VHH binders against Phosphopantothenate--cysteine ligase 2. Designs and how they scored, part 6

Target 1, 323 residues: Phosphopantothenate--cysteine ligase 2, of Oryza sativa subsp. japonica (Rice) (q0j7n5)
Amino acid sequence: MAADPTTGGGEAESFFRAAPPLRDQDRVAGDLADFVARHSGSGGGGRLAGVVCVTSGGTTVPLEQRCVRYIDNFSSGQRGAASTEYFLKAGYAVIFIYRRGSKQPYCRFLPEDSFLDLFELGEESDIQVPESHAAVVKTAIRNYRKAIDEGLLLKLPFTTIFEYLQLLQMVGTAMNCLGRQGMFYLAAAVSDFYVPWESMAKHKIESASGPLNMQLNQVPKMLFILRKQWAPSAFCVSFKLETDPDILLQKAEAALRKYGMNVVVANELANYKDVVVMVTSNGRTTVRRPSKEDDVEEQLIDLLVEMHSEHIMQLNQDVHKLT

## First folded at step 4 (VHH)

Design s6 (from b11 with A33G; framework vhh_lunsekimig_d3)
Fold by ESMFold2-Fast, scan of step 4:
Structure s6 (fold): chain B 323 residues (1-323), chain A 119 residues (1-119)
Amino acid sequence: as target 1 above (323 residues)
Amino acid sequence: EVQLVESGGGVVQPGGSLRLSCAASGFTFSTYGLYWYRQAAGIERELIASIYRGGSTNYVDSVKGRFTISRDNSENTMYLQMNSLRAEDTGLYYCATPYWLSGKYEDYWGQGTLVTVSS
C-alpha cells in the first residue's frame, strides 16, 4: 500500500520497522484479540454501551538501547484512571494503556510513598485496614475485582514511546472490527520527539565533561494513522493542554480539524481538575465539577457516552435502511 | 510459519457423533484464542465455536448443548466434539486463529475437513 503524506504512513511504517521488539508481543496480541472478540456483537452478550481504549500517563524517550537515561513526558495518570472508573460504571469494557507507575483505576486514593500506612497489624499479626479507610478500600477492591473477573478491564503497561505506539497500533487494529462501537480516549501525554533506536548508544552514555548533543526526530503523527487506517469508524477523543487560556480554544479547534477527531477536550494546566471544554464540529460544551469533592470526569464521561451512543445509533439506522 | 491442520471429518448418520481435531504449529499456541468455523453450501462461512486462552468458551445458538470445544496446550491441539448431528450440520469445518504479524492481525485458517450427515 502507498503511504498518504498527510497521514505520515510511510514515516509510521519506518518507525515501527526500526523500533525495538515489543516485550511479550504475542501475549499482548493474544490477550487483546480475546478481549475484543468477547465484546463484539453476539460474543459480547448484547452489551450496548461499547468498548473504549483509554491511554493514560506519560511516555519516556530512551537515550540508550540498554536504557539508563531517558526524557520523561511527565503525567500523573489522574485523568485516565478516573475516566476508566466512569467508563466501567457506564457499562463499557475498557482497554487501559498506561504508563508503569502512573495512577490506576480505583487506586487514586493510595498515598504516593506511604503504601504501608494503609495497613496495621492486629493482635494476631493479621493485616488490617484502619477503620478510617476501611470503607473506601473495600469499595475499591470490590469494583476492581468485578471489572477484572468479569473481563471488563484489560490493562496494558508501557514505559517508552516505542512501547506506547506499538500498543496503540495493536489496539487500534484489533478494535477496527468493532466499527463505531469502538472509542479511543487518548489522555496519555505523548512525546513529540524521540531518539531513533538505531541511532542510540547500546550502553550507558558516560561523559565527565563537554556538551551533550542529541538528535531528536519528530514522532510520526499517529492520530492521523489511527483515524485514517487503524480504526476509521471509531469515536475518537483527544486532549489539548495549554498554559495560556487565551489561545486554548483556538488550539483545540485546530487540533480537531487537523487530526479528524470527534471531540477535543481542552483544559488549562492550572485548573484541569476543575473544568474542561469539549470542542466538537457542532460547538463547545463547558464541564465544571460542582465541588472539590467531585470528579470533573463524571460529567465529562456521561456526555461522551451520550455522544458515542448517538454515533453508534447513526450506523444502526443506516444498516436498518439497507435491510 | 503459522499452520493449522484439521482432521476427523467423515460421513455419519443423523444423531451420530464426530470429534474434529486441529493441530497447530508456528506460533505460541497457549497465547491465542482458537475458533471453529463452518461453511455449508449456499451459506457464508460462520463462526460456530470459540475457545479463549483462559479456557472460556462461546457457541452459536444452533450448536449449543450439542458441540463442545476444548484445547490441549501441551499438544498444540484444539478439538470439537460434535454430538446429535443433524443434516444441516453438513459442511466444511475450518479451524482459525487471529495472529499478529508485521503490524496487523490476520486470521490464519486450516484447509478444512468435510463433515457429511446423511441418512
Scores: ipSAE 0.292, ipTM 0.704, lowest interface PAE 4.0, mean pLDDT 84

Design s7 (from b11 with G54S; framework vhh_lunsekimig_d3)
Fold by ESMFold2-Fast, scan of step 4:
Structure s7 (fold): chain B 323 residues (1-323), chain A 119 residues (1-119)
Amino acid sequence: as target 1 above (323 residues)
Amino acid sequence: EVQLVESGGGVVQPGGSLRLSCAASGFTFSTYALYWYRQAAGIERELIASIYRSGSTNYVDSVKGRFTISRDNSENTMYLQMNSLRAEDTGLYYCATPYWLSGKYEDYWGQGTLVTVSS
């Protein structure tokens, strides 16, 4: 009946009240509401396996309001981009919250530093794709255009921790109506500390001869808020990355229990592309890619889709009788 | 300020037709999904029709083939064409849209318009 103080809602509310306005907030809100409503399980051309929010890439922490300097939690976005492809293949609609400049679904094989190498000039200066790459590029274009044009992929970009958490709040809240059909796949590298917007320097920090002193606040525990407030019936997958394998599994098991995650995917920095460990209340499952040419995400997503299907089938039918 | 205003309700005989309108202001109408809800006396409010930004529509089984939802983005107006009306269609009709305000999605509701199907 009374508000639970252990959810951390007061800290989250303070964060959002103090955050800078999200650019194009009304457009994002409308796009997101339309996307979720379209896929609520009662519409167009058969039922989806589910709706998943995939977060991808790393957040930045700006040091000035007119940002010149920031702290970057680097992530290529490989896991989120690859996983999005496999979720779409498995019959999901995907909301892709991604870091600007990170790897994109169906574009992971494109040369980032040599984009022009994908093309050649034909007669009359028409842009053409070399024969050696034509099949891969055509498949990428077909899959991407199909996902966008059929309304199965919604892309929401971020750069800062403020944008990321504002988008996560909007998506979490919008997906609440999906109940158990909603899934969160939280693969973004999220900043643990930030500089509050109102206490931030308005202009570029002067590089004086003395040490740079800055107060960093801890980012509120959004996984707890997602689970308890925004989307309590959704299937939630979080990630733990560590250099020390002994600490990694202990932290993964602690996060599973503390935040009520359905799955914690644990991986070591040294081999994160080759092997992951799925930690659940029922134990641990190790997933390995068969070769360097394969994606570990293929088997990982297959297993998560199976677990999500079981979650959807559990007792506690949706009590909403709107359709 | 977000505002939804319903009109077009009234008294009609069984088998008759009515067209409801919902005029919207204070938000970018064309980007939002829009809903018609119905509340009959002593019964929970129910979603009867939805129209999405794409123009796709959904209906509850009891109104399929009889009701048609549409939108005019140039006029910021949503419509519900109601044909072959029955006594059980009597109720308050509300238009609604999910709206993001102050860190949360709120279903913004109109004031409702009364439809009475009786002789």
Scores: ipSAE 0.014, ipTM 0.428, lowest interface PAE 7.4, mean pLDDT 82

Design t1 (from b11 with S56D N58Y; framework vhh_lunsekimig_d3)
Fold by ESMFold2-Fast, scan of step 4:
Structure t1 (fold): chain B 323 residues (1-323), chain A 119 residues (1-119)
Amino acid sequence: as target 1 above (323 residues)
Amino acid sequence: EVQLVESGGGVVQPGGSLRLSCAASGFTFSTYALYWYRQAAGIERELIASIYRGGDTYYVDSVKGRFTISRDNSENTMYLQMNSLRAEDTGLYYCATPYWLSGKYEDYWGQGTLVTVSS
């Protein structure tokens, strides 16, 4: 009768009912349903290796409805952006849920502070790309346009925890029809606590008002809902980041068991660009980049693609099967 | 509120043609995939044709080469041109679209339009 607290169903329902409306919800939902249908088994052959949802960047928790102040769960989006490039290279269609302003696929080389350094003026005051940048820019344009024009990349932006979780619900639900061909690569840095929208100040909090008192609620555990309700047959990859290596693997193994993940990627904050550990029910695999010029994501995605292929081909032992 | 209204059904002789229309309102029509289904008496509803946002189409084998699906985003209308009609094409024809409401996708359906292929 009552929602199981370990599945978070009651808290999740309350969260979505109280959340502010998602901007352009109707358009986003339509774009997503179209994208998934075009890549489903009924709408096409086995040309694709699979369909993956990549989440990238960090969520914010607004403190006011007309937000001037927020709590930021910071992430550059480097992992999600790089991984999206490698998934596309591996023959996947990618739904890229990303924090506005975070690193974008094929654009990781762009200068943050000096956009105009990409250009120079010619003798006729025409705009040119310097020879030193031309090859990188041209490759980025070709790869990006190919992915968009062939309908292989769908980009869904978020800023707040509310937008992120509404998008995750929509994508998870849409991808359920893909069954085992669906994959979730959950690399976004997600807020653990939030201020309920209806409890928020409408306007900027004034310093002269005395002490700042905030009620923070725990964000519902959406990994349970994704696994149990939205997309139960999908291949799910989550991430654990720790500053302390001694507890990193313990937390990764706990997350694998607790949330029913297929893989937990464990990385230490100090070396996350150099090395990761993939934790599965079959053991641990360490992935290291060969040099600082290489992406650890290249080997990581190759291994995950292999695991996902195995997951697709495995005959599930379900409650209706006799052995 | 999402509303789909089919029209254009009727009685037609074998080998004849009909054009069905589906007028849509209450959602951003241009971004959604749209579907034609048919249902014969005592038979489950069958997907006949689909048209995706970019104009790509799908047809079930039994109608491929005979039916043509199209959409007019400026008029919020989808069409099904049916040629070389057969007795087995008789049934109720529904237009449908998946729509996101209250945390889930649901197929929204029109009321149906009856196509009868008989002499």
Scores: ipSAE 0.368, ipTM 0.725, lowest interface PAE 3.0, mean pLDDT 84

Design t10 (from b11 with S56D K104E; framework vhh_lunsekimig_d3)
Fold by ESMFold2-Fast, scan of step 4:
Structure t10 (fold): chain B 323 residues (1-323), chain A 119 residues (1-119)
Amino acid sequence: as target 1 above (323 residues)
Amino acid sequence: EVQLVESGGGVVQPGGSLRLSCAASGFTFSTYALYWYRQAAGIERELIASIYRGGDTNYVDSVKGRFTISRDNSENTMYLQMNSLRAEDTGLYYCATPYWLSGEYEDYWGQGTLVTVSS
């Protein structure tokens, strides 16, 4: 039994074999296996709606092994952070794969700058939160601590494309035992091209050396590997972001078929906070936020949770037909 | 290389107690969920107790209230305190942990320690 060369399996294997070791791999693998095991057993009583992996933020491509230069696929992480809050609210356990420095669940109200303005020094030289900000900070702490302390949120940080794909492989493989109860919500902005680790300059590339010529390889199509190998029964949601609205839906429909996604969420860069289009094999659904005070993610997650529930129920119906 | 070594098994009379130990090496012990399984002659291996990273525990109904699982992350050791032992508790006791290696998770097992409950 030969693998289909169009699946990219050989390219994926080569990528992982050549990648630098993931920092704290053993610790991450342990945390992840623990998290999944706690939510896969009948001991949970069917209380959870599901387990979702949310990817968030953008990957970087280092140009040197001791990195000074990189190519950054910038993303604020707003989509993934907001969606994580709504998945937790909907009764999910969440594995949050995120870019270091990107938006965090329950902390989306924090400004990029002015962090110290959230605090003041009291007369006893203790650290305090000003009364004007206390309510929002207390709510954030309460929700965050509840999710962590109840074992419902696992946070896995990345910076580089190598770290991201190694984490995705590990999470996909760990979640395979959840079958159809597993969901992937792939909102990270992932690099299309990279410099292989072993062909990378070990030290800073000198500017005075003349023109900079770099060999970039295409990143293997990991969404295909996720669907075919790592977690074939999971409910998979990917994102398509475009500046040109005319081609957005065509590309979303193509991605749905090519990668075997259950849903492709299509959005324009100009209005991604205001409106999204869910593309499925059954058609398109437009989701709009009522006002700028609302999150589009609230209705988006409600609809995805409903679709995921149907995906889980389909297995139960099929089992009854087989017996 | 992941290594798990069980100890503390032996022969005990019904109603007696034993404390099993599982000494671990070759992985970041403190982050992994750890399991006790047992296997009696002619019976499938069964999960009897789990201890998770945060200290949460789970037990199969037949051992609830009699067995207590614990871990000492500073010593890389997991324990199973077994009280009010019954004849049906007789079997090989294994500690186990899932381990990530080269793109896959596998359960790694110790060699087992024999517990015999007889009078």
Scores: ipSAE 0.303, ipTM 0.705, lowest interface PAE 3.8, mean pLDDT 84

Design t12 (from b11 with Y105F D107Y; framework vhh_lunsekimig_d3)
Fold by ESMFold2-Fast, scan of step 4:
Structure t12 (fold): chain B 323 residues (1-323), chain A 119 residues (1-119)
Amino acid sequence: as target 1 above (323 residues)
Amino acid sequence: EVQLVESGGGVVQPGGSLRLSCAASGFTFSTYALYWYRQAAGIERELIASIYRGGSTNYVDSVKGRFTISRDNSENTMYLQMNSLRAEDTGLYYCATPYWLSGKFEYYWGQGTLVTVSS
């Protein structure tokens, strides 16, 4: 049977078939199955609001199989990390697919270049946290350990576009059994183009032979595959970032319709920490943080949780299909 | 060909104990995470216990402190020691292991073994 070009299934299948094997794939599959099954029933404490996959940080495109050079879609991971904290607070279990080195939940306060300044040595060479930092560090440790030890946070790291899409496929497929209880919060900055693995140089590219010719192929549209094939009943949230405010909302509305998203969160690069616009089929909702001390993610997640609860409560009497 | 075969089910009185076994063949047992699922009449299958390659274990809250999962990689066998059994522990117990195949997340399942906790 020929793949339907509108679904992108044939492109996605070709991408995964040609991709390098995901490192530690069997362990990831085991961790993921355990996590999803644990939270699909009342065994997770009976009051779980839902299970959300949060993607965070930016993907890289390697230029060689033994990679020295790459193209990076830079993202700090601030939105995904902050949102994960608020989803956990709202009673969700979270699968956190993140770029290695990006911001982590509960660690957004950590200095990038001064980690050791958080510690000092006492008289007996014991490690201590200075009084000025003790409260913040202790709160971070308590929140993080609680989430991990109670089995509410599963962290899955990536670096490359190949690793990211392989993890997204595994998570999407695993979460399908959650039906409407599943949510995808797709905040990662994902590469639009890549170098096919089999087309790459095996070792470092050398400039000795004149101009460099490199073929970049378009990355298959995984949002469409996620919605159509992997987890069709899940609540899906995607992000649209623009520098031009005049076209932002138009592009967000176009993405909502094209990919069948439940919500597109639109924001300008200049003010993304201050304000976002949630775009749905029913209209637009502007979310603004009350002060510079607050996170915009707090109200954003509260509203998404309410929308997701309505999505979960919809009856199976509705036989309408996405067209 | 991969096969999982459960044994050790039966009828037991409340407060009693049973040991379930899952024998695996056709794959390298030590490379896989292994699970016990339980299915009561009219209820969906629930993951109750898991054991990973490194020996770490997880349990659903209702069985913590009462059930113990273990593995013997040399015999390709996984066990579930069930103590202080309750009426609500009645159900079909399935051995399972996940695997990733050609873009699909799949499970190898045993056929199940019945545990009845009856007065």
Scores: ipSAE 0.005, ipTM 0.404, lowest interface PAE 10.2, mean pLDDT 81

Design t14 (from b11 with S56Y E106T; framework vhh_lunsekimig_d3)
Fold by ESMFold2-Fast, scan of step 4:
Structure t14 (fold): chain B 323 residues (1-323), chain A 119 residues (1-119)
Amino acid sequence: as target 1 above (323 residues)
Amino acid sequence: EVQLVESGGGVVQPGGSLRLSCAASGFTFSTYALYWYRQAAGIERELIASIYRGGYTNYVDSVKGRFTISRDNSENTMYLQMNSLRAEDTGLYYCATPYWLSGKYTDYWGQGTLVTVSS
C-alpha cells in the first residue's frame, strides 16, 4: 500500500534497501557500540553533559555507480568543526559525521593548501613549529589527543548522500539508548535530490550533443524518521540556510513544526559566520559574535547546552509525576 | 551469515570453575561487541558480561570479581572464565553480538550451553 507521507517510512525503507553497501559497515558498527556503551553507563565519578552527534560538510550525489561525475552540495564544514570543539569544551562526547576533506575540529587554523607552512626544520633536521604558531598548535594537539585518547570524539567520514544517510541511521539507532542525554546537531548540507543507485549507469556517462535529461528522486526526509523511529527522546537541532532573509524565519518556523525539531538554527548565506537565529516553540533568539576574532558557535553552543539541560530536567520531572 | 557456537558447559560443584567458549563466524569479529547472556528456568535472559572493540568490559554486579570475559580476535573466539560458582549461576549461557542488519542492531545468539551448579 501507499507510504504514509507524514512519517516518510516507506520512502526511507526503499532508499536504504536500494542503497549500495556502506564501506567498513562492520567497523563503524563496532566503533559506535564501543563509544555509546562507554558513555551510557553511570561512570560513578564526573558527569558528561551529554552525547551529541554533529553532522558537518556537504553531501555529494553520484551520477554513475563507478563515480566519475557527481553533484556536490558545497560546504566548508566550518560550523560543524567549530561546534564540535565547543561541545567538547562543554563536557560532551561527540560523534562527528563529516564530509571527507571538510574542516576538522582543532585544525580550522590550518592553511587550505599548505599544511607544511606550519613547520620548519632545525639544524639537525628535527621538525619544529615556529614561535609565532607554537602556542596555537600545541593547544590544538593537546585538545585533540585528549578528546581521542579519552574516547570523547568519534570521527565517521562520508562523501555520498548514501554514506551520509546510512551513517545517520546507524548513529541515530545506536544513540536511542541514551534517551534524553542524546543530542543531534544536524549542520551538514544535505542533497535534496539524488539518482537511485540501481538506476545509475555502471560506467561513465558519455558526452552527448544537447541537454542531459536525468530523472532525480527526492531524498527522503530523514528528520521525520530520526524523530519518530531512531531517537525519539533526543534533543534535535537542525539548520536552515537561506539567501532570502525575508523568508528565512518563516521557513525555519515551518521546519520546526513539520519535523518536530527542538531548535532550528536559521542563518543567511551572506553572514552565517556573524549571526544566527535560534527558533524554538518559545520564540526566537538572535546570537551575534562580539568581533570577527570570535566564533558565533561559542555562544550558540552555550545556549544549546542550557536548552538541552532543561530538556533533560523537564523529562525527569515528568517521570517522577507519572510514577 | 552470522553464527555463534557456545561450548564448555557442564555440571560442577559449588565453588568450582568452568570456562565457556563462543566460536564466531560470518562477520568481522574484531570490530563487534560480544555479550554473554544467562537464562535461568522461567526467567528472561539477562546480560551478565560484555566486551567491546576497544577491550572495555562490563559485568552485572552478581558476577563481578568471579567471572572474566575475554576475546581472541585471531581465533574469532570469546571466552567466559567462571570462578567460585554458586547454585544461582545455574542456567543456559548464550553468547551474542549486536549485528547491524537492515537499519537495526539485531542480537544474534548461539543455541546456548547449559551450566549446572549442584551439590
Scores: ipSAE 0.151, ipTM 0.623, lowest interface PAE 5.5, mean pLDDT 83

Design t16 (from b11 with S50Y D107Q; framework vhh_lunsekimig_d3)
Fold by ESMFold2-Fast, scan of step 4:
Structure t16 (fold): chain B 323 residues (1-323), chain A 119 residues (1-119)
Amino acid sequence: as target 1 above (323 residues)
Amino acid sequence: EVQLVESGGGVVQPGGSLRLSCAASGFTFSTYALYWYRQAAGIERELIAYIYRGGSTNYVDSVKGRFTISRDNSENTMYLQMNSLRAEDTGLYYCATPYWLSGKYEQYWGQGTLVTVSS
């Protein structure tokens, strides 16, 4: 690979040094270390297909340190939640970095406004699930509890761009020991601009002296740092969502080359539930759901699992044996 | 390579004062945010104060108005001035820099300094 400008690395370093402390950082670090150790070659009781980090939902940009106003990159989290279910089905362990309040694995059937619609009260005020929905709820409980209890699913919540990038750095560096067995599935909608945390404190002090002015800085491109520094041997999948289909594929191909991604999944906003295009160095593959009752994620994950298996088994010419 | 060394802990009477110091080496001190944590016996470690590279500060509610964090970039040292000390302030005090790039995430901690508030 060509030596890209060092400017991106300096911006990322400055971002992390100036960021607020991550909530529950010690607990997150402990849970992550235990999870990775359990699924590394020395810690595993069986053989997994791999370990994947799935990012899901949208980041927010706080406009003040007390977080009463935000810029929100909305995403329901449906892609990441559905994909997590299929990765677990394919024999992966999953680290699920998700926006608080976004769609959760196995819970996509829950009503948007009130999950209480799934329940009714009996004569003794017992909580009951209507017979018509009991099978779906039981299957969800079984699959979710199996994933959690067997230590196959680790859930790490975020709300802000600061929390998201701090978690991505922690997970990326922790997964480096997995080498080619690691995968990143970067489906979160990430903010392009942010207000530096330090600048928010200064504006709060000076706000009495005229109109509120907010300076937006560009968020450092962490995909580049992930690929070059944190997990250089991992299989990396990123996403491109556009309203204009003519621009979408050009941007996906540019992102593939610029950030060294193994796959860029291109989605048009109008039909993202029906069809995706996988862009690789070998060309384009269109994935289409067979019916509106199916998930496009089922075939997408099956194809990514096959590609990841090839990546794991590929002879790496940069790794020379010492005699 | 990164080293954080705390000093200034000791035994003090309720209502007294202590000044903690954290001497740093092995990194560009002026560009880092720096943190003070404390831990009481049997209690989880908690963040109590932090200072950004530009000098902006933040405090947990239990120490606001009593503790003051500061930094001296020329001496690569961070301070915690503790006034009006209470029995519940007793514990181990750690300085920390929890983020580093260069291909590896590390939590850099000092060894801790003991503060005991008693007669």
Scores: ipSAE 0.000, ipTM 0.165, lowest interface PAE 16.6, mean pLDDT 78

Design t18 (from b11 with Y32W S56E; framework vhh_lunsekimig_d3)
Fold by ESMFold2-Fast, scan of step 4:
Structure t18 (fold): chain B 323 residues (1-323), chain A 119 residues (1-119)
Amino acid sequence: as target 1 above (323 residues)
Amino acid sequence: EVQLVESGGGVVQPGGSLRLSCAASGFTFSTWALYWYRQAAGIERELIASIYRGGETNYVDSVKGRFTISRDNSENTMYLQMNSLRAEDTGLYYCATPYWLSGKYEDYWGQGTLVTVSS
């Protein structure tokens, strides 16, 4: 992206002004304000390591106002779901912005198309979990209920690019009061282009009278707006996925500088489950999972938590450890 | 127009009680967390009590067991019951809430009500 038109935030304002209303906006706003307030108040006694917004899954671009067709930025949500579990384990409260139907925290063991295979019917029509799965299911229920019931996990669903960016704006602005204790972990696969909502209405009218015309506009670069306007003191982690390993690190370093990210997590499509590279202003750290049964996210989150803690301390003490 | 209006402040002797009220107009309490802040002369505002949409409450240690925050969503009003007041409780008391309006969260504050605890 070579153009300067996305600089200055005017594109973001135009996008939000023209976007369709977010469904249940008042409920989302209330849930979010309550959640942030609960974790930002005096008397919390340094109880939390921090509050993190994790984005997960892929956005869709609707092609019609009454959505029948769309462009999908496919992502399973594996990274965001796994990372949420490790952030909760590390003592964070998590705002989980996720694509409907993507992987959920504590539910990654569920078969994609065989959910009912987890259950059996007993002779008395009692629902039972086979012994082979009982332990993993019980652990998932316990961990999930604890996170929800203790107010440590807030789940905010999206499907479209419009819903995603409206949620990100709401979460970003709400988390601004957390200053340096706020963290953004931006693992969602976000569409680069979209059809403007008003243009969809025009296309519907025009396609009734002639050939279908499709106009794609560039999605405003929300990483700039998040860093400069919504939450300027937060610790920000973004992701860079490349197919070419030779240029991956160069592109990650460029993204770090361009968007003012604290960390860019670089991964190659071919081995994203096995290895990632954390790129910072101080250099590069390679994270590898020890075996196929392990999550690369476990060590990744441990390292990010340590870096975030340092970020909080450095800014509070006006100490420069990074160039 | 979003407005928060405090009442109930006054002068009281140590060991006395006061009940502060905060009435809201232009928005509904049922969707938002609500706060009481205290500001002493020359000191930054301190969050002393919070009540969340689900009714959960939090207090700063210095007021815990003495102050009780409550809300009446039907009246769009919240309260701070202050018992066993001490000289250090003297200050301006503000009710506040974050509110989502026009693409941003804004902290809305009342005008403040003065509580003076003196012998």
Scores: ipSAE 0.021, ipTM 0.505, lowest interface PAE 7.5, mean pLDDT 82

